# VH-VL binders against q9nrl2r1430to1533, part 192

Target 1, 104 residues: q9nrl2r1430to1533
Amino acid sequence: GGVHELSAFEQLVVELVRHDDSWPFLKLVSKIQVPDYYDIIKKPIALNIIREKVNKCEYKLASEFIDDIELMFSNCFEYNPRNTSEAKAGTRLQAFFHIQAQKL
Key: E = the ipSAE of ESMFold2; O = the ipSAE of OpenDDE; V2 = 0.75 times the mean of E and O plus 0.25 times the DockQ between their complexes.

## First folded at step 13 (VH-VL)

Design S12 (framework fv_iluzanebart; at its last look DockQ between E and O 0.57; V2 from the best seeds 0.00; counts 0 for: pae E 3.3 > 2)
Fold by ESMFold2, look of step 13:
Structure S12 (fold): chain C 104 residues (1-104), chain A 124 residues (1-124), chain B 107 residues (1-107)
Amino acid sequence: as target 1 above (104 residues)
Amino acid sequence: EVQLVQSGAEVKKPGESLKISCKGSGYTFDDYWIGWVRQMPGKGLEWMGMIYPGDSDTYYSPSFQGQVTISADKSISTAYLQWSSLKASDTAMYFCARHTFSFESGYYEYFDYWGQGTLVTVSS
Amino acid sequence: EIVMTQSPATLSVSPGERATLSCRASQSVSSYLAWFQQKPGQAPRLLIYDASTRATGIPARFSGSGSGTEFTLTISSLQPEDFAVYYCQQYDNWPYTFGQGTKVDIK
């Protein structure tokens, strides 16, 4: 993307981080606290990594940015049962993301 | 340009408190773990612990658990290392360093940028 | 804790010659190993991460190799600025640990 798209990606990530349900997604899951996470999730990602990729202009297409955000949610739903606080937060944040992404 | 700037050298007596600082700039401070490393005079490097400033999540090496407090104030991009009561054995150089992250590994792993160090001398 | 053992403790090498530094882990750390250079009165500097990847701005004369428990840092042609202490550090398992260092001195 162009300069306009990169600024839009940055703005969207800021709004995701500010959202009350961002807490499971701010940083990579700790191997110390969740030892089996990386046995199950093979393509880990989090909002801090996505923000760094935006800051370094690593996304060439809007679809690449959207794919990383959606990967973040699918990892959450793959690892966490649907009734967990993490999965519920993921559901609400993903709904928020879909609304904000329409503005891209 | 990523920089970590530490507070100046300290000369203290046993039993005194101390809080030293590490200010990050040139990157999104909240998004990276900050670790603290001790180097005693003439000795090697010892990892003390780390903090994620974005949510204050903190881990300590077992040998430093309960001996120091690691904290951060993300509003001013600053991490802290604190003693409530210094001992002569705390005399050392203390470094802060940024842990980087990798998409492939899924971990916060190695130090990529270091502060200049803070010399702490504790003597009678 | 994973103990990192470096050898030799001191390596005397002439400028322009090859230096080989060893690092051994008490158990496998896969490829999650970094090398740092520290000059007197300075902070450590990252040279190599993931066992063999040079950090940004590190000259090609520095190379790393190994996996599992045995790792090597090679300096193919020592320059005057390369005389320093070198540390390895594993980051496979918490707590992360450093080797005790190898001092590279002018012969």
Scores: ipSAE 0.387, ipTM 0.833, lowest interface PAE 3.3, mean pLDDT 90
Fold by OpenDDE, look of step 13:
Structure S12 (fold): chain C 104 residues (1-104), chain A 124 residues (1-124), chain B 107 residues (1-107)
Amino acid sequence: as target 1 above (104 residues)
Amino acid sequence: EVQLVQSGAEVKKPGESLKISCKGSGYTFDDYWIGWVRQMPGKGLEWMGMIYPGDSDTYYSPSFQGQVTISADKSISTAYLQWSSLKASDTAMYFCARHTFSFESGYYEYFDYWGQGTLVTVSS
Amino acid sequence: EIVMTQSPATLSVSPGERATLSCRASQSVSSYLAWFQQKPGQAPRLLIYDASTRATGIPARFSGSGSGTEFTLTISSLQPEDFAVYYCQQYDNWPYTFGQGTKVDIK
């Protein structure tokens, strides 16, 4: 992969990706598997996209980075009922994120 | 610089197994799909399948389902295409390619970078 | 699967002339259509994506148009290095599928 100086954003993304509950968020939802997803979710985002933005230094403020992460979770909860595995994973991962984000 | 480097040419006999590789560099390997494309001698391009190294999620083209196995080792940024038992009809050039995505559309889009290809020759 | 059909199979063109290549999909692929160029012994090179957007580094003489089921690749003024095989490919639905290719050779 590309050589970058590991920033706080990069580190947090790595931690999120490695988390057991990251599986719903590693990549964009496939329209093949979920045909109506993009009819509902208008600002799709995933950890791979967020990491790419970090690598490209697109986040100038911590708030911008946090906003994208929160958007990712918001999308999950908007599309997935609370009793789904995706929503449950999202709930746990978001809680983890909120703790780690305090260090930013 | 994004690069996909494939393993060297293979000369095999029918019935033999084979595993060829595609190593990515210059980007975060885990975050992009890697696809495999077959090109038989003098013929066109055929999508075989693709894998997402981050979680090993895999899609096969129906015509290649059960015929090959696509895998990845993200620890070394490498994708694989393998056969358990080669046939003469497997003789072809095999390309790997990176599947990029659009930040605006939210979809996985097009294959922007390609390996140089691996020639596989299967003959008695 | 979606069948992509290219025409003509072979297009003979003189240097400096316009080349027009056609690609038809068996069903709508919206604008999820790419064009590739391939020269002998080389990997395909992305020319156009999303039906009409030139990839980075692609000369302006290459242009793509169309949507739904009918697509066109145009080379406004053929250069010596443009003689090759051209493929269209849909990425609207899996499995992704290529056209059979159009060979552009010198007249």
Scores: ipSAE 0.753, ipTM 0.912, lowest interface PAE 0.6, mean pLDDT 94
ESMFold2 (binder alone), look of step 13: mean pLDDT 89; pTM 0.906

Design S13 (framework fv_iluzanebart; at its last look DockQ between E and O 0.72; V2 from the best seeds 0.00; counts 0 for: pae E 2.6 > 2)
Fold by ESMFold2, look of step 13:
Structure S13 (fold): chain C 104 residues (1-104), chain A 124 residues (1-124), chain B 107 residues (1-107)
Amino acid sequence: as target 1 above (104 residues)
Amino acid sequence: EVQLVQSGAEVKKPGESLKISCKGSGYTFDDYWIGWVRQMPGKGLEWMGMIYPGDSDTYYSPSFQGQVTISADKSISTAYLQWSSLKASDTAMYFCARHTFEFESGYYEYFDYWGQGTLVTVSS
Amino acid sequence: EIVMTQSPATLSVSPGERATLSCRASQSVSSYLAWFQQKPGQAPRLLIYDASTRATGIPARFSGSGSGTEFTLTISSLQPEDFAVYYCQQYDNWPYTFGQGTKVDIK
């Protein structure tokens, strides 16, 4: 998109990173600590990667940006049982994202 | 442009403390792992450990666990390598390095940007 | 810990000749293998990642191949600036490990 869309994507990612529930999503899940993660999750994504794609202007449409954010949450819910801290954080951050995304 | 600038050479005595730095610029510092590599005189390269500045998640290679402290201050885009009590065997060149992302594979575990190195000399 | 073994330790080659460097892993690292060049007094320079992909700005005379446990760096026509130490490094699993290096020296 244009300059205004890129600024909005950047601002939204900053707000997501600053949110208290961002901790499961800051970086890719560690293969060191979770060896089977990448056997289950085939399209890994995290906030640091999304921010870099914004910085490199790799999103051409807002829908592409939204799809990556939703993929991030979908991966969390697929890998983590609903009663885990990770899944609960994902639910809260996703709700926050939906509110903030109305500004796009 | 991505740049890693390390603190200057150090000459120290055994038993002294030391903290050397690696300042990143030209990118979002918080978002990339920074690793430390030792090169002893005339020897090869050894990974010491790495830190993710965004949350301070830290990994040490086994031979360096308990020997050094790796830390970061993301507010000033700086990673640190610290000894509480230097030994003569700590004499070496120390490099910091940053990960590179590969979007399609999802694996971001190789280093493509390196600091210039910090020579640490420990002698009586 | 994955042990990376490079051979030969030293390779004496005349300028313009082909150099072939070998790197062997103690277990499969798939394609998560990088090659670095280090000249005296300098930081390592990334040449190849993902076993065979040249990093940006690396001349075409450098090529990497292999997967699993056996990897090769080839320099098709050695230039005077290519005399250096070359390291392979696996990044499949922590701790990341380097080979001991191959010194490419003037014959």
Scores: ipSAE 0.447, ipTM 0.844, lowest interface PAE 2.6, mean pLDDT 90
Fold by OpenDDE, look of step 13:
Structure S13 (fold): chain C 104 residues (1-104), chain A 124 residues (1-124), chain B 107 residues (1-107)
Amino acid sequence: as target 1 above (104 residues)
Amino acid sequence: EVQLVQSGAEVKKPGESLKISCKGSGYTFDDYWIGWVRQMPGKGLEWMGMIYPGDSDTYYSPSFQGQVTISADKSISTAYLQWSSLKASDTAMYFCARHTFEFESGYYEYFDYWGQGTLVTVSS
Amino acid sequence: EIVMTQSPATLSVSPGERATLSCRASQSVSSYLAWFQQKPGQAPRLLIYDASTRATGIPARFSGSGSGTEFTLTISSLQPEDFAVYYCQQYDNWPYTFGQGTKVDIK
């Protein structure tokens, strides 16, 4: 993408990270705490990974960036039941993301 | 260029407190775990623990649990290792190291960059 | 914790010769195994991760193999700068643990 899009991605990631409901997504799920996570989730991703991809200019299209963010939420909802704190946080953060993504 | 720069050598007495530092640069400090490794004189390497600066999530090796405190100040891209009361047996070289992830053929966590080490000498 | 055992403790090798270092885990660590090189007065340097993948900038003469409980680091043709201590390290289970090291010195 262009310089404008890259900057927009950076800004959006910063906003996501700073959000109160970002805690389940700041980093990859720890195998130490969740030994079976990577048996279930085959395409793991987190905000730290997405930010690194942004910094490395790996996103050429906004759709690619959005796809990774949606994957992050999809993984959360796939692994975590709806009544968990993680899923609830994910629901709120995703709603926030959808609003902010309209600015891309 | 990724760099981890540690604080200078320390000469302390038993019972004294100490806090050594590891400053990261050349990457997003918040997004990578920082680990601490002890190497006693003429001995091998020992994992002490690691911290994720982004949220201060911390893991200790059982043998170091309660013996040291690992912390981080992400505002200055710095991780810390501290003792409330040093012992002679704490004499060692201490390394910090950056933790990275890989998912090409599975879930992997490994340490790719290391600080230069901080020598801590504790003697009466 | 998983105990990593390296052998031999010391390996004396002539320049240009092959060096073979062994690392054994007390239980399977799958491929979550790294090799480090450490020279006197220096920090460890990552050589191999994921049991067999060379880290960036590592010469091709270094190779890792194995899985589960048995691992091998091979230096196909020892260079003068390769004389050092080598450590294996598992990162399959916390706490992460190192082998006790193999010292490669000149014969």
Scores: ipSAE 0.752, ipTM 0.918, lowest interface PAE 0.6, mean pLDDT 94
ESMFold2 (binder alone), look of step 13: mean pLDDT 90; pTM 0.913

Design S14 (framework fv_iluzanebart; at its last look DockQ between E and O 0.80; V2 from the best seeds 0.00; counts 0 for: pae E 2.5 > 2)
Fold by OpenDDE, look of step 13:
Structure S14 (fold): chain C 104 residues (1-104), chain A 124 residues (1-124), chain B 107 residues (1-107)
Amino acid sequence: as target 1 above (104 residues)
Amino acid sequence: EVQLVQSGAEVKKPGESLKISCKGSGYTFDDYWIGWVRQMPGKGLEWMGMIYPGDSDTYYSPSFQGQVTISADKSISTAYLQWSSLKASDTAMYFCARHTFYFESGYYEYFDYWGQGTLVTVSS
Amino acid sequence: EIVMTQSPATLSVSPGERATLSCRASQSVSSYLAWFQQKPGQAPRLLIYDASTRATGIPARFSGSGSGTEFTLTISSLQPEDFAVYYCQQYDNWPYTFGQGTKVDIK
């Protein structure tokens, strides 16, 4: 990875955040609202955390960045049934991500 | 460098409205909760509430629910605390603080950076 | 809400001496406990989070311990700049709540 990839990561995160279906992923799930979330999800992650990692240049490879994004979606689908708004939003956002990730 | 800079001291009368501000810099403002803490003269710290600028998700402490309004304008990296009608008992120092997030072994929310405080004096 | 109770209200200590501050929660807060230092006219400064982890830049003489309902902040050798008010705060359950504070002053 280099400066080029870092910039690409930044831009992709911006696009993900701006997407209409990003609302379940903007920040970590609140245990105030979902008390059992962290009993189930052991590797929590969200777009704000991923953006921080990008800003701190913690991703040296595109695969590392992609892995975190996929983890974010995996967590969503693990916790949320398919018929939930969160899961549906996740499905759409993930599809968007997969298209954009081809540019990396 | 992460900084939270609050608006200046306010001297108001009971019944007046007030809106104080907290501007963040040196970090991605949208990605961190901003909380407000009250400290009455010679007293301890009280959580009032917090807002996530990224989506304006907001939590109030029960004792402050309906008493104040917390908002944010992420376009200028600023959080607000406002009163529609001040009371003498609102006289206090008000701090804003950034909530950091941590997920190494769980969900953590603690306040790592604080504004310098805004003194609000309400008297007839 | 979870009530945090600190003791003592005031702790008089000589420079170089050990200071021990206590914080008790009305119910378990696991390790979601922070300690803050506040000097007159200043904003609180984070000292400890997760009950025992020092924040960045905090001297080693500050240490936190405990879990559940009983917590302790220890200053191994009090320095002149350590005279202040110390607050504990739980962030396990909303609303987050502070202890009433312990004032550490010079003996």
Scores: ipSAE 0.754, ipTM 0.918, lowest interface PAE 0.6, mean pLDDT 94
Fold by ESMFold2, look of step 13:
Structure S14 (fold): chain C 104 residues (1-104), chain A 124 residues (1-124), chain B 107 residues (1-107)
Amino acid sequence: as target 1 above (104 residues)
Amino acid sequence: EVQLVQSGAEVKKPGESLKISCKGSGYTFDDYWIGWVRQMPGKGLEWMGMIYPGDSDTYYSPSFQGQVTISADKSISTAYLQWSSLKASDTAMYFCARHTFYFESGYYEYFDYWGQGTLVTVSS
Amino acid sequence: EIVMTQSPATLSVSPGERATLSCRASQSVSSYLAWFQQKPGQAPRLLIYDASTRATGIPARFSGSGSGTEFTLTISSLQPEDFAVYYCQQYDNWPYTFGQGTKVDIK
């Protein structure tokens, strides 16, 4: 991708991190607090990792960036029951992401 | 270039308070855990605890729980280690270090960059 | 907490010789083990992570091996700048712990 795509990825990640519902996604889930998480989720990812990949220009296509963001939400919904605060935050943040991703 | 720059050496008396700092640059400070490591004179390395500056999530090694306070001010990219009342046994070199993680290899937290160290001397 | 035990405490070797340092964990840490080098008056430097992966800028003479509870750091041809203390650290289980160190000294 070009300079405009890199700026768009960076801006979208900033907007996701700023969103009130980003709290379950800022960093990887803690083994201390959730000991079984990594037995269930085999491709973990979080906003800090995605931002690092943007900073290092590791996304060559917008689809690669979108896939990582959607993987983040899919992991949340796979691990967390729908009535949890984590899953509800994921639903709202994903909706926000879909609106913002139209700029890509 | 990633750098961690710590505050200068301190000479204190027992009972005094102290707050030492670790300033990160060359990366997104909020996104990485910062750990603190003690090295007593002539001894090895001891992990004290860590903080995630992005949300202030903080963990302490059990042997340091209640002995120190770890904090961060992400607006100035700085982590802190703090004592409310120093003891002579707190005399040591203190390092800050950045944890990192590689997504494809699972959840790994190892130190990739270290500060230069802050010597704290506590004596009558 | 997982106890990391290094041996020997001190290793006396001549420049150009092979040095072999051992690190043993009280429980399996899989491959989540790092090696650090520390020279007097300096901060530790990362050598190896994930038991065997060389960190950026580390010479090829440093190699790591092992998994589970037994780990080895090998320096294939010791250089004058390699005389230091070496620490292993596990990061599999909290709290993360260091071994007590192995001093590599000139013979």
Scores: ipSAE 0.473, ipTM 0.850, lowest interface PAE 2.5, mean pLDDT 90
ESMFold2 (binder alone), look of step 13: mean pLDDT 89; pTM 0.907

Design S15 (framework fv_iluzanebart; at its last look DockQ between E and O 0.60; V2 from the best seeds 0.00; counts 0 for: pae E 2.5 > 2)
Fold by ESMFold2, look of step 13:
Structure S15 (fold): chain C 104 residues (1-104), chain A 124 residues (1-124), chain B 107 residues (1-107)
Amino acid sequence: as target 1 above (104 residues)
Amino acid sequence: EVQLVQSGAEVKKPGESLKISCKGSGYTFDDYWIGWVRQMPGKGLEWMGMIYPGDSDTYYSPSFQGQVTISADKSISTAYLQWSSLKASDTAMYFCARHTFDFSSGYYEYFDYWGQGTLVTVSS
Amino acid sequence: EIVMTQSPATLSVSPGERATLSCRASQSVSSYLAWFQQKPGQAPRLLIYDASTRATGIPARFSGSGSGTEFTLTISSLQPEDFAVYYCQQYDDWPYTFGQGTKVDIK
């Protein structure tokens, strides 16, 4: 995307990373710590990867950026039962994202 | 340009403490694992452990658990390797290196950038 | 932990000739293997990642091949600046481990 869109994506990722509920999403889930994760989740993604894709200008459209963020949440809800701390954090961060994304 | 700049050479005595540093620039420091690699004189490379500066998540090779402390201060884009009590056997070159992303497999992959190394000499 | 075994320990090669370096893993590492070059007094330099992909700025004379447990680094026409120690490293499973190195000497 253009310079304006890159700045908007950068700021949104910064706000997501700063959010208290970002902890499950900062980096890819460890196969060592969670052995079955990659048996279930086939398109892994995390905030650090999304930020790097923004830095490399890999997102050509805002929809591509939004799709990666939504994939991140979808993976969380697919792997984690609703009562887990991860799923609850995902629900709260996703709600925050939807509010911020209205501004894109 | 991505750079990792390490602190200068150290000459120490057994029993002394030491903290060496690795400062990253030219990229988002918080988002990449930083690993430490030891090379003893005339020997090969040994992975010691790594830290994710974004949340300080840290892993050690079993051979190095309890022997060193790996830490980071993301506010100044710096990772550290620390000994509380040096031994003569700690004499080595110590490198920091950045792990890159694997977008396909979901693992951090290989070292793509290396620091210049810090020579630590521990002798009587 | 996965043991990486390199052979030969030392390889004597004339400039302009082909060098072939081997790396064997104690269990499959799929294609999660990198090759590094290290000259005396210098940091290692990434040559190859994902078993066969050249890193940015690495000359075409360097190529990697293999998968699973057996990997090869080939230098198709050895240049004077290629005399160094070469290390393989697996990054399939923690702890990440290096081979012992292959020293490429002038014949």
Scores: ipSAE 0.437, ipTM 0.844, lowest interface PAE 2.5, mean pLDDT 90
Fold by OpenDDE, look of step 13:
Structure S15 (fold): chain C 104 residues (1-104), chain A 124 residues (1-124), chain B 107 residues (1-107)
Amino acid sequence: as target 1 above (104 residues)
Amino acid sequence: EVQLVQSGAEVKKPGESLKISCKGSGYTFDDYWIGWVRQMPGKGLEWMGMIYPGDSDTYYSPSFQGQVTISADKSISTAYLQWSSLKASDTAMYFCARHTFDFSSGYYEYFDYWGQGTLVTVSS
Amino acid sequence: EIVMTQSPATLSVSPGERATLSCRASQSVSSYLAWFQQKPGQAPRLLIYDASTRATGIPARFSGSGSGTEFTLTISSLQPEDFAVYYCQQYDDWPYTFGQGTKVDIK
């Protein structure tokens, strides 16, 4: 049973997931669709993984949580050119995150 | 505790439609792929496809593409497998399974939890 | 698709004896190989993933080895509850595919 009182981390992840620009980040990039992704990105991460870590109380500090979220965006910008839909979505979502993270 | 509970046994006739379900609990349903596996009587296991409830992204095995529809309703943590027109050859046990992620490899890998199976019998 | 071939089709073993099951892939699947156990009327149970890692709660008598195209599941000392059908499955490429299974029964 995973009934937890929503922490600030949990709430923020929920907000990120519900954001319109979350679609590139909901889950890991498919190796089938993007065969070279994992040749480039060595520390893959996505919102579902981050949420799992939150649920397992793996983040002891806000900085650790923030680092994973920033890594997620960093991976996106590393792999996707700036003119891609993924990068544009990432830019908007990251801006949203930075505003919300101030509350942590 | 992670659980996948499937709908009950079905007895149908050829030509009828059918939709069976798989309800997940004990985890965040949206965040894990759910797969469907067919096992015909006395035969082995066959991957049919899988769906990511979070965005309904879906993969079908070529053998099952166009033969079935996989869907999910994340509001009730339920995945579905459906036929528009059953055939006798669809008689089989159908399992759903959760697809887990290995942090060390960086991939969605293996299926760690399984439903109890739904027996579908199609006969005239 | 990647074809998985298991051998033998049936393996008759006495309790306490070693059982060795083989699984071959038509092309390399690296270490993206899982082993499942299935008993009549039950869902498959994960035994091994990543070719050699035991799943949670799986007894130490079960071990997996191999990489690329050749894999082996070993049961060091067969217990009464181990008589079942065993499947290998690759998850290196879609569609994921199973071997046809090896039935381990009592000699």
Scores: ipSAE 0.805, ipTM 0.924, lowest interface PAE 0.6, mean pLDDT 94
ESMFold2 (binder alone), look of step 13: mean pLDDT 90; pTM 0.913

